# VH-VL binders against 4-hydroxy-tetrahydrodipicolinate reductase (dapB), part 5

Target 1, 258 residues: 4-hydroxy-tetrahydrodipicolinate reductase (dapB), of Thermomicrobium roseum (b9ky70)
Amino acid sequence: MLRLALTGVTGRMGRAVLELAASAPDIQLVCGLIRPARDPHEVAAQLPAPLALTSRVAELVQGADVVVDFSHPAVTVAVAEAAAHAGIPLVSGTTGLSEHDQAVILRAAQHVPVVQAANFSLGIALLHWLLPELVARLPTWDVELIERHHRHKRDAPSGTALALARTLLAAREPAPSPLVYGRGPGTAPRQPGEVGIHAVRAGGEVGRHTVLLATDDEAIEVTHWVQSRRAYAQGALEAARRLIGRPPGLYSLQDLVT

## First folded at step 9 (VH-VL; from g6 with light chain K52R)

Design h4
Fold by ESMFold2, look of step 13:
Formats: C-alpha cells, sequence, structure tokens
Structure h4 (fold): chain C 258 residues (1-258), chain A 122 residues (1-122), chain B 106 residues (1-106)
C-alpha cells in the first residue's frame, strides 16, 4: 500500500489526483496540505474524497511514502525540503519556479528521488521517446504535426505541439529542418526537409496530437488523444508508483516510463 | 511594484455605515491563492484583524464583529471593499489593507497600505 | 477569541540580543508571524511561519516557535530596530495579533 500525501488539494489537478487516489486499491491517502488561513473542516467538506489536512509541511510528509505536489513554487520548495529530510520521494507538477527555487529542488534530489514535469501525460512522455526512434529510421520521410484543441484555446500551436516539434527537429539533426507553421496562400508545394505544424481549433476536444510520417507510397500516423484531465492525474499517480525504490536524483516523466 | 491604498471617509457619525476601498496595483485580485485583508489599529493600541477575501471569493471575518462586516472584491476595478455597520466611537482607528501573497500557504501579510484614519464622533 | 500575550516593553543595549516573546496556548502547533512598526508607519513583515525571513530583512533577525511560545530574536541590536513588534497567528480561518512589544534600544 502506497501512502500518499498531496498538496494543492483545492486546485483542479489536486482534486483530480485526490479523486483518483481515493478509488485506487493500491494507494492510501494519508494527508493533504492546507493553507494556515483556511478552516480544515470547511475545506475537507469541499473535497471529492475524505482527507486529513494539515498546514504544517513536516506533518504532511510524516507517514507518507511519496508526496504529490501541484501547487505554488513557495509550497513546492518547502515540501521538497521536508520530503528530503523525511527521506521520501517527490512528484511535482508545479511550474514557475525561479532559479533559486530550482536550486532547492536540485538539492532535495541529492537525497531522494524527485520527478518534475509540466505535463504528466504518460502518452506524451512516451511519444518523446518513440518519435526519435521513428524519425531516425525514416530520415527521408515527410514529417507533419497536426494538433487539435477546443474552440476556446488561446495559444497556437499548443505547448505540447511545440515540445513534440522540438523533439522531431532534434531527431532530424545534423541537417536542420525548417519548422513551417501551417500552409498559407503561396506556401505550397512542400519543400524537402520541412516539418509542418498545424493548429486546428474546433469543438470541445481537450487535446489531440498527430505526427504524420509519409512518402509518396505509404504513411504512418501516431496520434495521442486526451479525453479528460484525469489522464494527467493518472500520470502523476503512476509517476509516484514508479519513483518508489529509485536512487536519489532528478527525473523527468520520460525517465520513468522508458 | 506592488501597492495597496486605502480610501474612504475621514469622519463618520455614530450608527452610520463605514465603507472603505482598497485599491491594488502591481498584482491581480484573480491570481490563484492571493488574498487581501483588512486590519485596524485604534490610536495607541494594538493591531486588530477584521476580515479577508481570497481570489476564489472565500471570506473570513473576526468573530466578534462578523455581524457588522462585509468584504467583497471587484477584480475588474482592482478593488477590495470593506463595509462596517453601526459605527461607534470605539471604532476610531487607522484602517489598513494588506496582501496575503499568492503562495496559497505562507499566509503572511507581506505588503501593507499606508492606512487611513477613520474618526467616529458626533 | 484566542489570546496572544506579549510583554508590553523590552529594553536592550546596542549590540545586545533582544528576545521578544509571544505566548499562546499550544502556539507551537501553529505558525507565528512577526511585524515591525515604526512610529507613523505601516507594519512591515519581518518573520513568517516561525523562522522564515522575508527578503530584505537583516540576518540578525531570527525566529522560533515551540510549546506555548514564539520568539523573535534580534542579535546585534541596532538603533534602527527600535520599534513596536507584533506577533500574529492563524486560528482556523481568522488572524489574531498579540498586544505588541515596544523595543527600546538604549
Amino acid sequence: as target 1 above (258 residues)
Amino acid sequence: QVTLKESGPVLVKPTETLTLTCTVSGFSLSTWGMGVSWIRQPPGKALEWLAHIFSDDEKSYRTSLKSRLTISKDTSKNQVVLTMTNMDPVDTATYYCARIPESGWSDAFDIWGQGTLVTVSS
Amino acid sequence: QPVLTQPPSLSVSPGQTASITCSGEKLGDKYAYWYQQKPGQSPVLVMYQDSRRPSGIPERFSGSNSGNTATLTISGTQAMDEADYYCQAWDSSTAVFGGGTKLTVL
């Protein structure tokens, strides 16, 4: 039984992790972190599952096998120090850490296993491993990346698409391939070595990323589709499971799934 | 640069309702985990916390004054408003607003306004 | 409501260590916060969560909290440290301040 402590319990990701962990037969929720300025009884009543709450980081990690953190840099830093002191692993999805904050995380990683990722999709982590293998074996094939998101998404291309594009470009070195954003008027036909990236905005899809590898005669499509935020929460829980027993170090999610 | 500035009436008659506005700059009232608090200080006396509001609209009030206090925010105007009913001469004080920073855990009052003196007299 | 008790005043010689106490039932189970207030000025945060020092606060300021007592310690006390000092803690969702301590540097 994996004893799990959780931060960010009132945030969207924290609630998703809490809900999934509560129904997982191999996980026992032992504690959640709450800000000192909130009534723990009132907060607990708002959570999707029962959880004991503390405002003290030392108490949070006491009796835990792993801490899962989706919060703010100041919380992440304090939790990393406490986890290192207690000798337990840390899974963190918190973004926006300063260079000083990151130095604290690195110090904690000298004592305990730490995984730090902005995206806890296991599928995307595996694509970063798989796509270089495909591209390296198919160096002359055309490469295009198509992503599709709901009508309300502000950014294009998506952060996931830009990260996958960087992986595809790196796999095609030493001959640099130009990244082409869409196919506007007067930009056809395709030039050799281009990597096209295309953003579709329609409907309500959470996220879909397709890498197309093609010749004149055949094609391969590799598609990752996110149906719900549950995928990220599941990935965080799986990272927590895989981090157990690892030597101290700073891991990417890719390190844990490959 | 982060600033908070209190504004409202200088003189209030007994039984009237006091309305104070805290105008913030350099940070957003919608930032996750952020809060604004009202604290007062009678002349020559200790600090007394009154109320706070967080970005998710969670509110809390000093228990002894809860029936007299209302706190609200208008994110589009960068304002937090405190209303206090049935003012009495004992409520004469400097009223401060202060930030609770966005960390969602530290919960210090890290930046304070300059304060505004409110006198309650006939 | 919960009470945080501070001595009303404390005097130290320049260069000496000042220890300002804040007492409350099981205060060590909560976080203590400290604010400095000079005459005519707004309070300034000088310590939070027992022993954490905000950026810009001199290293001579330190804090501790255990049992029923939190302590703000100023080593090598200077004339500019002369001020009123307030402790604060959270009781559930409400904040409580101590009565304040006037620190005099003779």
Scores: ipSAE 0.655, ipTM 0.862, lowest interface PAE 1.2, mean pLDDT 91
Fold by OpenDDE, fold request of step 13:
Structure h4 (fold): chain C 258 residues (1-258), chain A 122 residues (1-122), chain B 106 residues (1-106)
Amino acid sequence: as target 1 above (258 residues)
Amino acid sequence: QVTLKESGPVLVKPTETLTLTCTVSGFSLSTWGMGVSWIRQPPGKALEWLAHIFSDDEKSYRTSLKSRLTISKDTSKNQVVLTMTNMDPVDTATYYCARIPESGWSDAFDIWGQGTLVTVSS
Amino acid sequence: QPVLTQPPSLSVSPGQTASITCSGEKLGDKYAYWYQQKPGQSPVLVMYQDSRRPSGIPERFSGSNSGNTATLTISGTQAMDEADYYCQAWDSSTAVFGGGTKLTVL
């Protein structure tokens, strides 16, 4: 039984992880972290599953085999220190860390295994592994990346798409031309070795990423899409499972799935 | 720079209702994780916490004064308001508003207003 | 409501160590906070979460919390440290302050 401590229990991801963990037979939820000014009884009543709550990070990690973190940077830092002190691994999906914050995480990683990811999609993590394998073996094929998201998403291309693009470019031999962001009048013809990246905004798409590898005669499409945040929660829990027993270090989700 | 400033009447008659306003600058009351408390201090006496409001509009009150206290916020004006009914001379005190930061962790009163002295007298 | 008890006063000579205690039931299970207040001024946070110093607070300030007692320690006490000190904790979304300790630097 994996004893799991959890931060960010009132947030979207924390709640998702909590709900999923509560139904997982191999996981025992041992403690959740709340901020000191909150009423633990009131918070507990609003959670999707029963969970003992504490405001002290030392108590949070006590008795846990792993801590999963989806909170605020300041909390992440405190939890990282506590985890390092307690000798338990840390799974963190908290974003927005400063350089200083990250330094603390790195220090913690010197003592315990830490996995840090902005996206806990196992599928995306595996794409980062798979795409270089494909590109390296198909060096003459045209490569294009198409991402599709809902109509309100402001960032284009998505961060995930950009990350995947970087992965593709890094794997290309010889070095490709710079990324081509869409194509318009007079710019449509491809240059040798270029990689195109396209952002589509329409409807309510949560997130879809397609990498197209093509010749004149055949093509491969690798597509990943997310239907719910449950996928990320699953990824976080899987990361927790796989992180147990690993030596100290800072791991990516890809490191754990490949 | 983050600042809090208390405003309201400096003199209140017994049985009247006190309304104090805390105007916050340098941060938004809608910022996730932040909160504002009212704390009073009778002359020569200890600090006494009265009420708290989070950015998500969750509120808490001192139990012994709960029936007399109402805390609210106006995000458009970036103000927190405290009302206290049935004022008595024993309620004479310097009233402070203080912030807890948005870190969601420390929950310390890291920034205080200068306070406003409220005297309850007939 | 929980009660936090502080000694009403404490005197130390310059350069000596001042230890201000705050006692409460199961206080060690909660985070303690400390505030410094000088005459005519608003309180200033000097310690949070038992032992953490805010930016700008000298290293001579330290804190601990165990059992039922939190302690604010001022090493190498200076004249400028003369003030009232209040401990504080959260309990079920209620902030509780101690009675305050008047620190006199002789």
Scores: ipSAE 0.796, ipTM 0.918, lowest interface PAE 0.5, mean pLDDT 95
Fold by ESMFold2, fold request of step 13:
Structure h4 (fold): chain C 258 residues (1-258), chain A 122 residues (1-122), chain B 106 residues (1-106)
Amino acid sequence: as target 1 above (258 residues)
Amino acid sequence: QVTLKESGPVLVKPTETLTLTCTVSGFSLSTWGMGVSWIRQPPGKALEWLAHIFSDDEKSYRTSLKSRLTISKDTSKNQVVLTMTNMDPVDTATYYCARIPESGWSDAFDIWGQGTLVTVSS
Amino acid sequence: QPVLTQPPSLSVSPGQTASITCSGEKLGDKYAYWYQQKPGQSPVLVMYQDSRRPSGIPERFSGSNSGNTATLTISGTQAMDEADYYCQAWDSSTAVFGGGTKLTVL
């Protein structure tokens, strides 16, 4: 049994992880972190599954095999120090860490395995591994990236699309690979080696990314989409499983799926 | 620059309801984990915590005063409001609002307003 | 646990170490917080979660908390440290303050 401690238990990601962990036959929930200014009875009653709560980070990590953290940088830093002291691996999805905060995480990673990711989709992590293999074996094929998100998304292209584009461009080195954002009116014909990015905003989808590799005569499409935000929570739990037994170090989610 | 400023009446008659407003600047009342507390201090006496409200609308009140206190927030106006019913001369105090920072765990009162003196006539 | 007891006053000479205590049943199982208040001013946070020092607070301020007692320690005490000091802890979702300690630097 994998004994799991959680932070951020009242947040959307924390609730999702808690719910999935409670139903997983290989996971035992041992403790969650709660702020000192909240009534632990009231918080526990609002959680989707039973969980013992503490405001003490040292108590949080006692008896745990891994800590899963989706919280604030100040919490992440304190938990990383406690986890390192206790010899406990850390899975963290907290963003917005300062340079000072990141230095603390790096020091903790000298003593325990730590995985940090802004996106815990296993599928996206796997695409970062898979797409370079495809591009390297198909160096003359056209590459285009189409992404589709709900109507309310403000940024375009998506952060995931930009990260995938960077992966695709790096895999085509040393050849120049100009990045083209959409093909609007008056756009010149496609130049050899261009990688186009196309952003669609419609409906309610959480996110969909298609990489098209094509010649005149055939094409491959690799598509990932998120059916449910629970995919991120499931990815965090899988990262926790895969982190067990690894040597101390700072890992990306990609490192764990390869 | 983070600031909190208390406003309300300086003189209140016994049995009246006191309404105090804390206007905040430099942070959002919607930021996850953020909170605002009201603390009072009678002249020459110790600090006494009254109530707090967090960004998710979770509220707590001093047990002995719970029946007299109501705390609320208006995120669009950057305001936190405390009402205290049935005022009595013993409630004469400087009333402060203070921030609980966004970490969701530190739970210190890290920034305080300048305070407003409320006198309840005898 | 709703009662936090502080000595009402403490006197030290300049340069001495001041140790201000805060007592409560099993206070070491909770976090202790400390505030400094000078006459006519609002309180200022000087220590949180037992021993964490806020940005801008001199390193001569330190804190500890174990058993039934939290302690705020000021090494090399200066005249400017003369103030009232309040400890605070959380009891469930409510905050509790100590009665305050007047630190006099003679």
Scores: ipSAE 0.588, ipTM 0.832, lowest interface PAE 1.6, mean pLDDT 91

Design h4
Fold by OpenDDE, look of step 16:
Structure h4 (fold): chain C 258 residues (1-258), chain A 122 residues (1-122), chain B 106 residues (1-106)
Amino acid sequence: as target 1 above (258 residues)
Amino acid sequence: QVTLKESGPVLVKPTETLTLTCTVSGFSLSTWGMGVSWIRQPPGKALEWLAHIFSDDEKSYRTSLKSRLTISKDTSKNQVVLTMTNMDPVDTATYYCARIPESGWSDAFDIWGQGTLVTVSS
Amino acid sequence: QPVLTQPPSLSVSPGQTASITCSGEKLGDKYAYWYQQKPGQSPVLVMYQDSRRPSGIPERFSGSNSGNTATLTISGTQAMDEADYYCQAWDSSTAVFGGGTKLTVL
């Protein structure tokens, strides 16, 4: 039984993780973190599953085998320190960390295994592994990336798309290919070696990413899409499972799935 | 620079309602995890917490004064307002507003206003 | 509502160590905060979450919390440290302050 501590219990991801963990037979939820100024009874009443709550990070990590973090940078830093002190691994999906914050995470990673990711999609993590393999073996093929999201998504291209683009560019030899953001009037002709990235906004698509590799005669499409954010929670829990027993270090989700 | 400044009447008659405004600068009241409390201190006495409001509009009050207190915020104006009804001379105090930073966890009063002395007298 | 109890006053000679205690039911299960207040001034946070120093607070300030007692320790006490000190904790979304301790540096 994996004993799991959780931060960000009132957030979207925290709630998703909590709900999924509560139904997982191999996971025991032991404690959640709340703000000292919040009423634990009121918070508990809003949670999708029962969870003991504490405002003390030392108590949070006590008795846990792993801590999963989807909170705020300041909390992440404190939890990282507490995890390191307690000798338990950390799974963190918290974004917006400063350079200083990241340094604290790195210090913690010297003592315990830490996995840090902005996206806990196992599928996306595997794409980061697969795409370089394809691109490296097809150096003359045209490469394009198309991402599609719901009509309300403000950032374009998506962070995930940009990350995948970086992975693609890094895999190109001998030099990185230029990244082209869409194509407008008079710019449609593709230049040799370039990688196009395109953002589509329409409907209620949670997230879809397609990498197209093509010649004049054949093509490969690699497509990943998410139907529910539950996929991210599942990825976080899987990361927690796989992180157990690993040596100290900072791991990507890719490291855990490949 | 982050600052909080209390404003309102310095003299209130018994049974009247006190309205204090805390104007904040250097941060937004809509920032996740942010909060502002009102704390008072009678002359020569200890600090007494009165009320708190979070950026998500969750509110809390001192139990003994809950029926007399109302805390609210105007995010567009970066103001937090405290109303206290049925004022009594015993409510004479310096009233402070103080923030809780956007840490989501520490919940310390890290920055205080200068305070405003409110005297309740006939 | 929980009560935090502090000694009303404490005297220390310059260079000596001052220890200000704050006692409350199950205070060790909560975080303690400490504020310094000089005459005519607003309180200043000097310790948060038992033992964490805000930026700008000298290293001679330290804090601990165990059992039912939180302690603010000032090593190498200086004249400028003379002030009222208040402990504080959260309980069910209610902030509670201690009665304050007047620290005199002789």
Scores: ipSAE 0.777, ipTM 0.906, lowest interface PAE 0.6, mean pLDDT 95
Fold by ESMFold2, look of step 12:
Structure h4 (fold): chain C 258 residues (1-258), chain A 122 residues (1-122), chain B 106 residues (1-106)
Amino acid sequence: as target 1 above (258 residues)
Amino acid sequence: QVTLKESGPVLVKPTETLTLTCTVSGFSLSTWGMGVSWIRQPPGKALEWLAHIFSDDEKSYRTSLKSRLTISKDTSKNQVVLTMTNMDPVDTATYYCARIPESGWSDAFDIWGQGTLVTVSS
Amino acid sequence: QPVLTQPPSLSVSPGQTASITCSGEKLGDKYAYWYQQKPGQSPVLVMYQDSRRPSGIPERFSGSNSGNTATLTISGTQAMDEADYYCQAWDSSTAVFGGGTKLTVL
């Protein structure tokens, strides 16, 4: 049994991880972190599964094999120090860490395995490995990226699309190919080496990313789409499983799937 | 510069309803984990916590005063409002608003307003 | 609802160590917070979560919390440290303050 401790238990990602972990036969939920200003009994009653709660990070990590963290940078730093001291791995999806915060994470990674990712989709992580291989072997092919998300998404292009585009551009030589955002009125004809990004906002899809590689005569499409946000929580749990037994170090999610 | 400023000072008669507004600047009331609290101090006496509200609209009130207190926020106006019904001379105090910072875990009152005097007299 | 008890006053000579206590049942199972208040001023946070010092607070301030007692310790006490000091803790979703300690630096 993998004994799991969790932060951010009342947040969207924390609740999703908790719900999935509670149904996983190989995982035992041992503790969750709660802010001191909340009543642990009241919060526990609102969670989708039973979970002991503490506001103290030393108690959080006691008896845990791994900590899964989706919280705020200040919490992540405190948890990283406690996890390193206790000798247990850390999975963190917290973003917005300062350089000083990141230095603490790096120090913790000298003692325990740590994975940080802004996106815990295993599929997207695998694409970051796969797409450079495709592009490097097809250097003259046109590359375009189409992403589609639900009508309520505020940012465009998606963060995932921007990260995939950077991966595609870095895999092409000699100079960075220009990134083109949409092709609206007045756009010049496509230039060799351009990578276009096209953002679609419609319906209720969580996220879909298609990379199109094409010539005049044939094309390859590589598509990843997320059916539900459960995919991110599943990815975090899988990252927790794959960190067990690894040497100390700072891992990306990509490192764990390759 | 992060600041909180209480409305007033104010004179109220016994049984009237007090309304205090805390106007904040330099930070957002919608930031995850952030909160604002009301704390009072009668002349020459100790601090007494009254209520708080977090960015997700979770609220708490001092148990002995819960029936008299209402806290709310208006993010577009950068304001947190406290109302206290049925005022009594014993409620005469300096009223402070204070920030609970955006960490979701520290839960300190890290920045305080200057306070406003509320006097309840017959 | 728990009561946090502080001594009403404490006197210390300059350069000596001041230890201000805050007592409450099982207080060590919670976090302790400390505020300094000078006459005519708003309180200022000087310690949080037992022993964490906010930016700008001198290293001569330290804190501890175990059993039923939290302690704010000021080493090398200076005249500028003369103030009222309040402890605070969270009880479920409510905040509780101690009665305050008037620190006098003779």
Scores: ipSAE 0.634, ipTM 0.849, lowest interface PAE 1.2, mean pLDDT 91
Fold by OpenDDE, look of step 12:
Structure h4 (fold): chain C 258 residues (1-258), chain A 122 residues (1-122), chain B 106 residues (1-106)
Amino acid sequence: as target 1 above (258 residues)
Amino acid sequence: QVTLKESGPVLVKPTETLTLTCTVSGFSLSTWGMGVSWIRQPPGKALEWLAHIFSDDEKSYRTSLKSRLTISKDTSKNQVVLTMTNMDPVDTATYYCARIPESGWSDAFDIWGQGTLVTVSS
Amino acid sequence: QPVLTQPPSLSVSPGQTASITCSGEKLGDKYAYWYQQKPGQSPVLVMYQDSRRPSGIPERFSGSNSGNTATLTISGTQAMDEADYYCQAWDSSTAVFGGGTKLTVL
């Protein structure tokens, strides 16, 4: 039985993880973190599953085998320190960390295994593994990346798309030209080795990423899409499972699935 | 720089309603995890917490004064307002507004206003 | 209503160690905060979450919390440390302050 502590219990991902963990037979939820100024009874009443709550990070990690973190940078830092002190691994999906914050995470990773990811999609993690395998073996093929998200997503291309693009570029030998961001009037014709990245914003698409590899005669499309946030919660819990027993270090989700 | 400043009447008659405004600068009241409390201190006496409001509009009050207190915020004006009904001379005090930071965890009153003395007298 | 109890006053000589206690029901299960207030001034946070110092607070200030008693310790007390000190804790979304301790540096 994996004893799991959880932060960000009132957030979207925290709730998703809590709900999924509560139904997982191999996981025991032991404690959730709330801020001191909140009423634990009121917070508990809003949670999708029963969970003991504490405002003290030392108590949060006490009795836990792993801590899953979907909170905010300041909390993440405190939890990382507490996890390191307690000797338990940390799974963190918190974004927006400063360089200083990240340094704290790195220090913690010297003592305990830490997995840090902005996206806990196992599919995306595996895609980072798969894409280099493909493009390295198809050096003459044209490569394009197309990402689609809902109409309200502000960043374009998505961070995930940019990360995938970096992975594609790194796999090319020799190094390709810089990324081409979309194409419109006045855009030069495609050049050898060029990689285009395109962002689509429409409807309610949670996230879809397609890598196109093509010649004049055939093509391969590798497409990943998410249908719900449950996928990320699943990834986080799987990361927690796989992180147990690993040596201290900072791991990517890819490290845990390959 | 982060600042809080209390404003309102310095003299209130018994049974009247006190309305105090806390104007904040250097941060937004809509920022996640942010909160503002009102705290008073009678002359020569201890600090007494009155009410708190979070950025998500969750509110809390001192139990003994709950029926008399209302806390609200206007994000567009970066103001937090406290109303206290049925004022009595015993309510004479310096009233402070103070924030808790956006850390979402420490919940310390890290920044205080200078306070405003409110005297209740006929 | 939860109550935090502090000694009303404490006197120390310069260079000595001052220990201000704050006791309350279940305080050991909560974080303690400490504020310094000098005459005519607003309170200043000097300790949060039992033992954490805000930026700008001297290292001679330290804090602990155990057995339902929080303690603010000032080592090498200086004249400038003379002030009222208040402990504080959160209880079910209610902030509670102690009665305050007047620290005199003789």
Scores: ipSAE 0.790, ipTM 0.918, lowest interface PAE 0.5, mean pLDDT 95

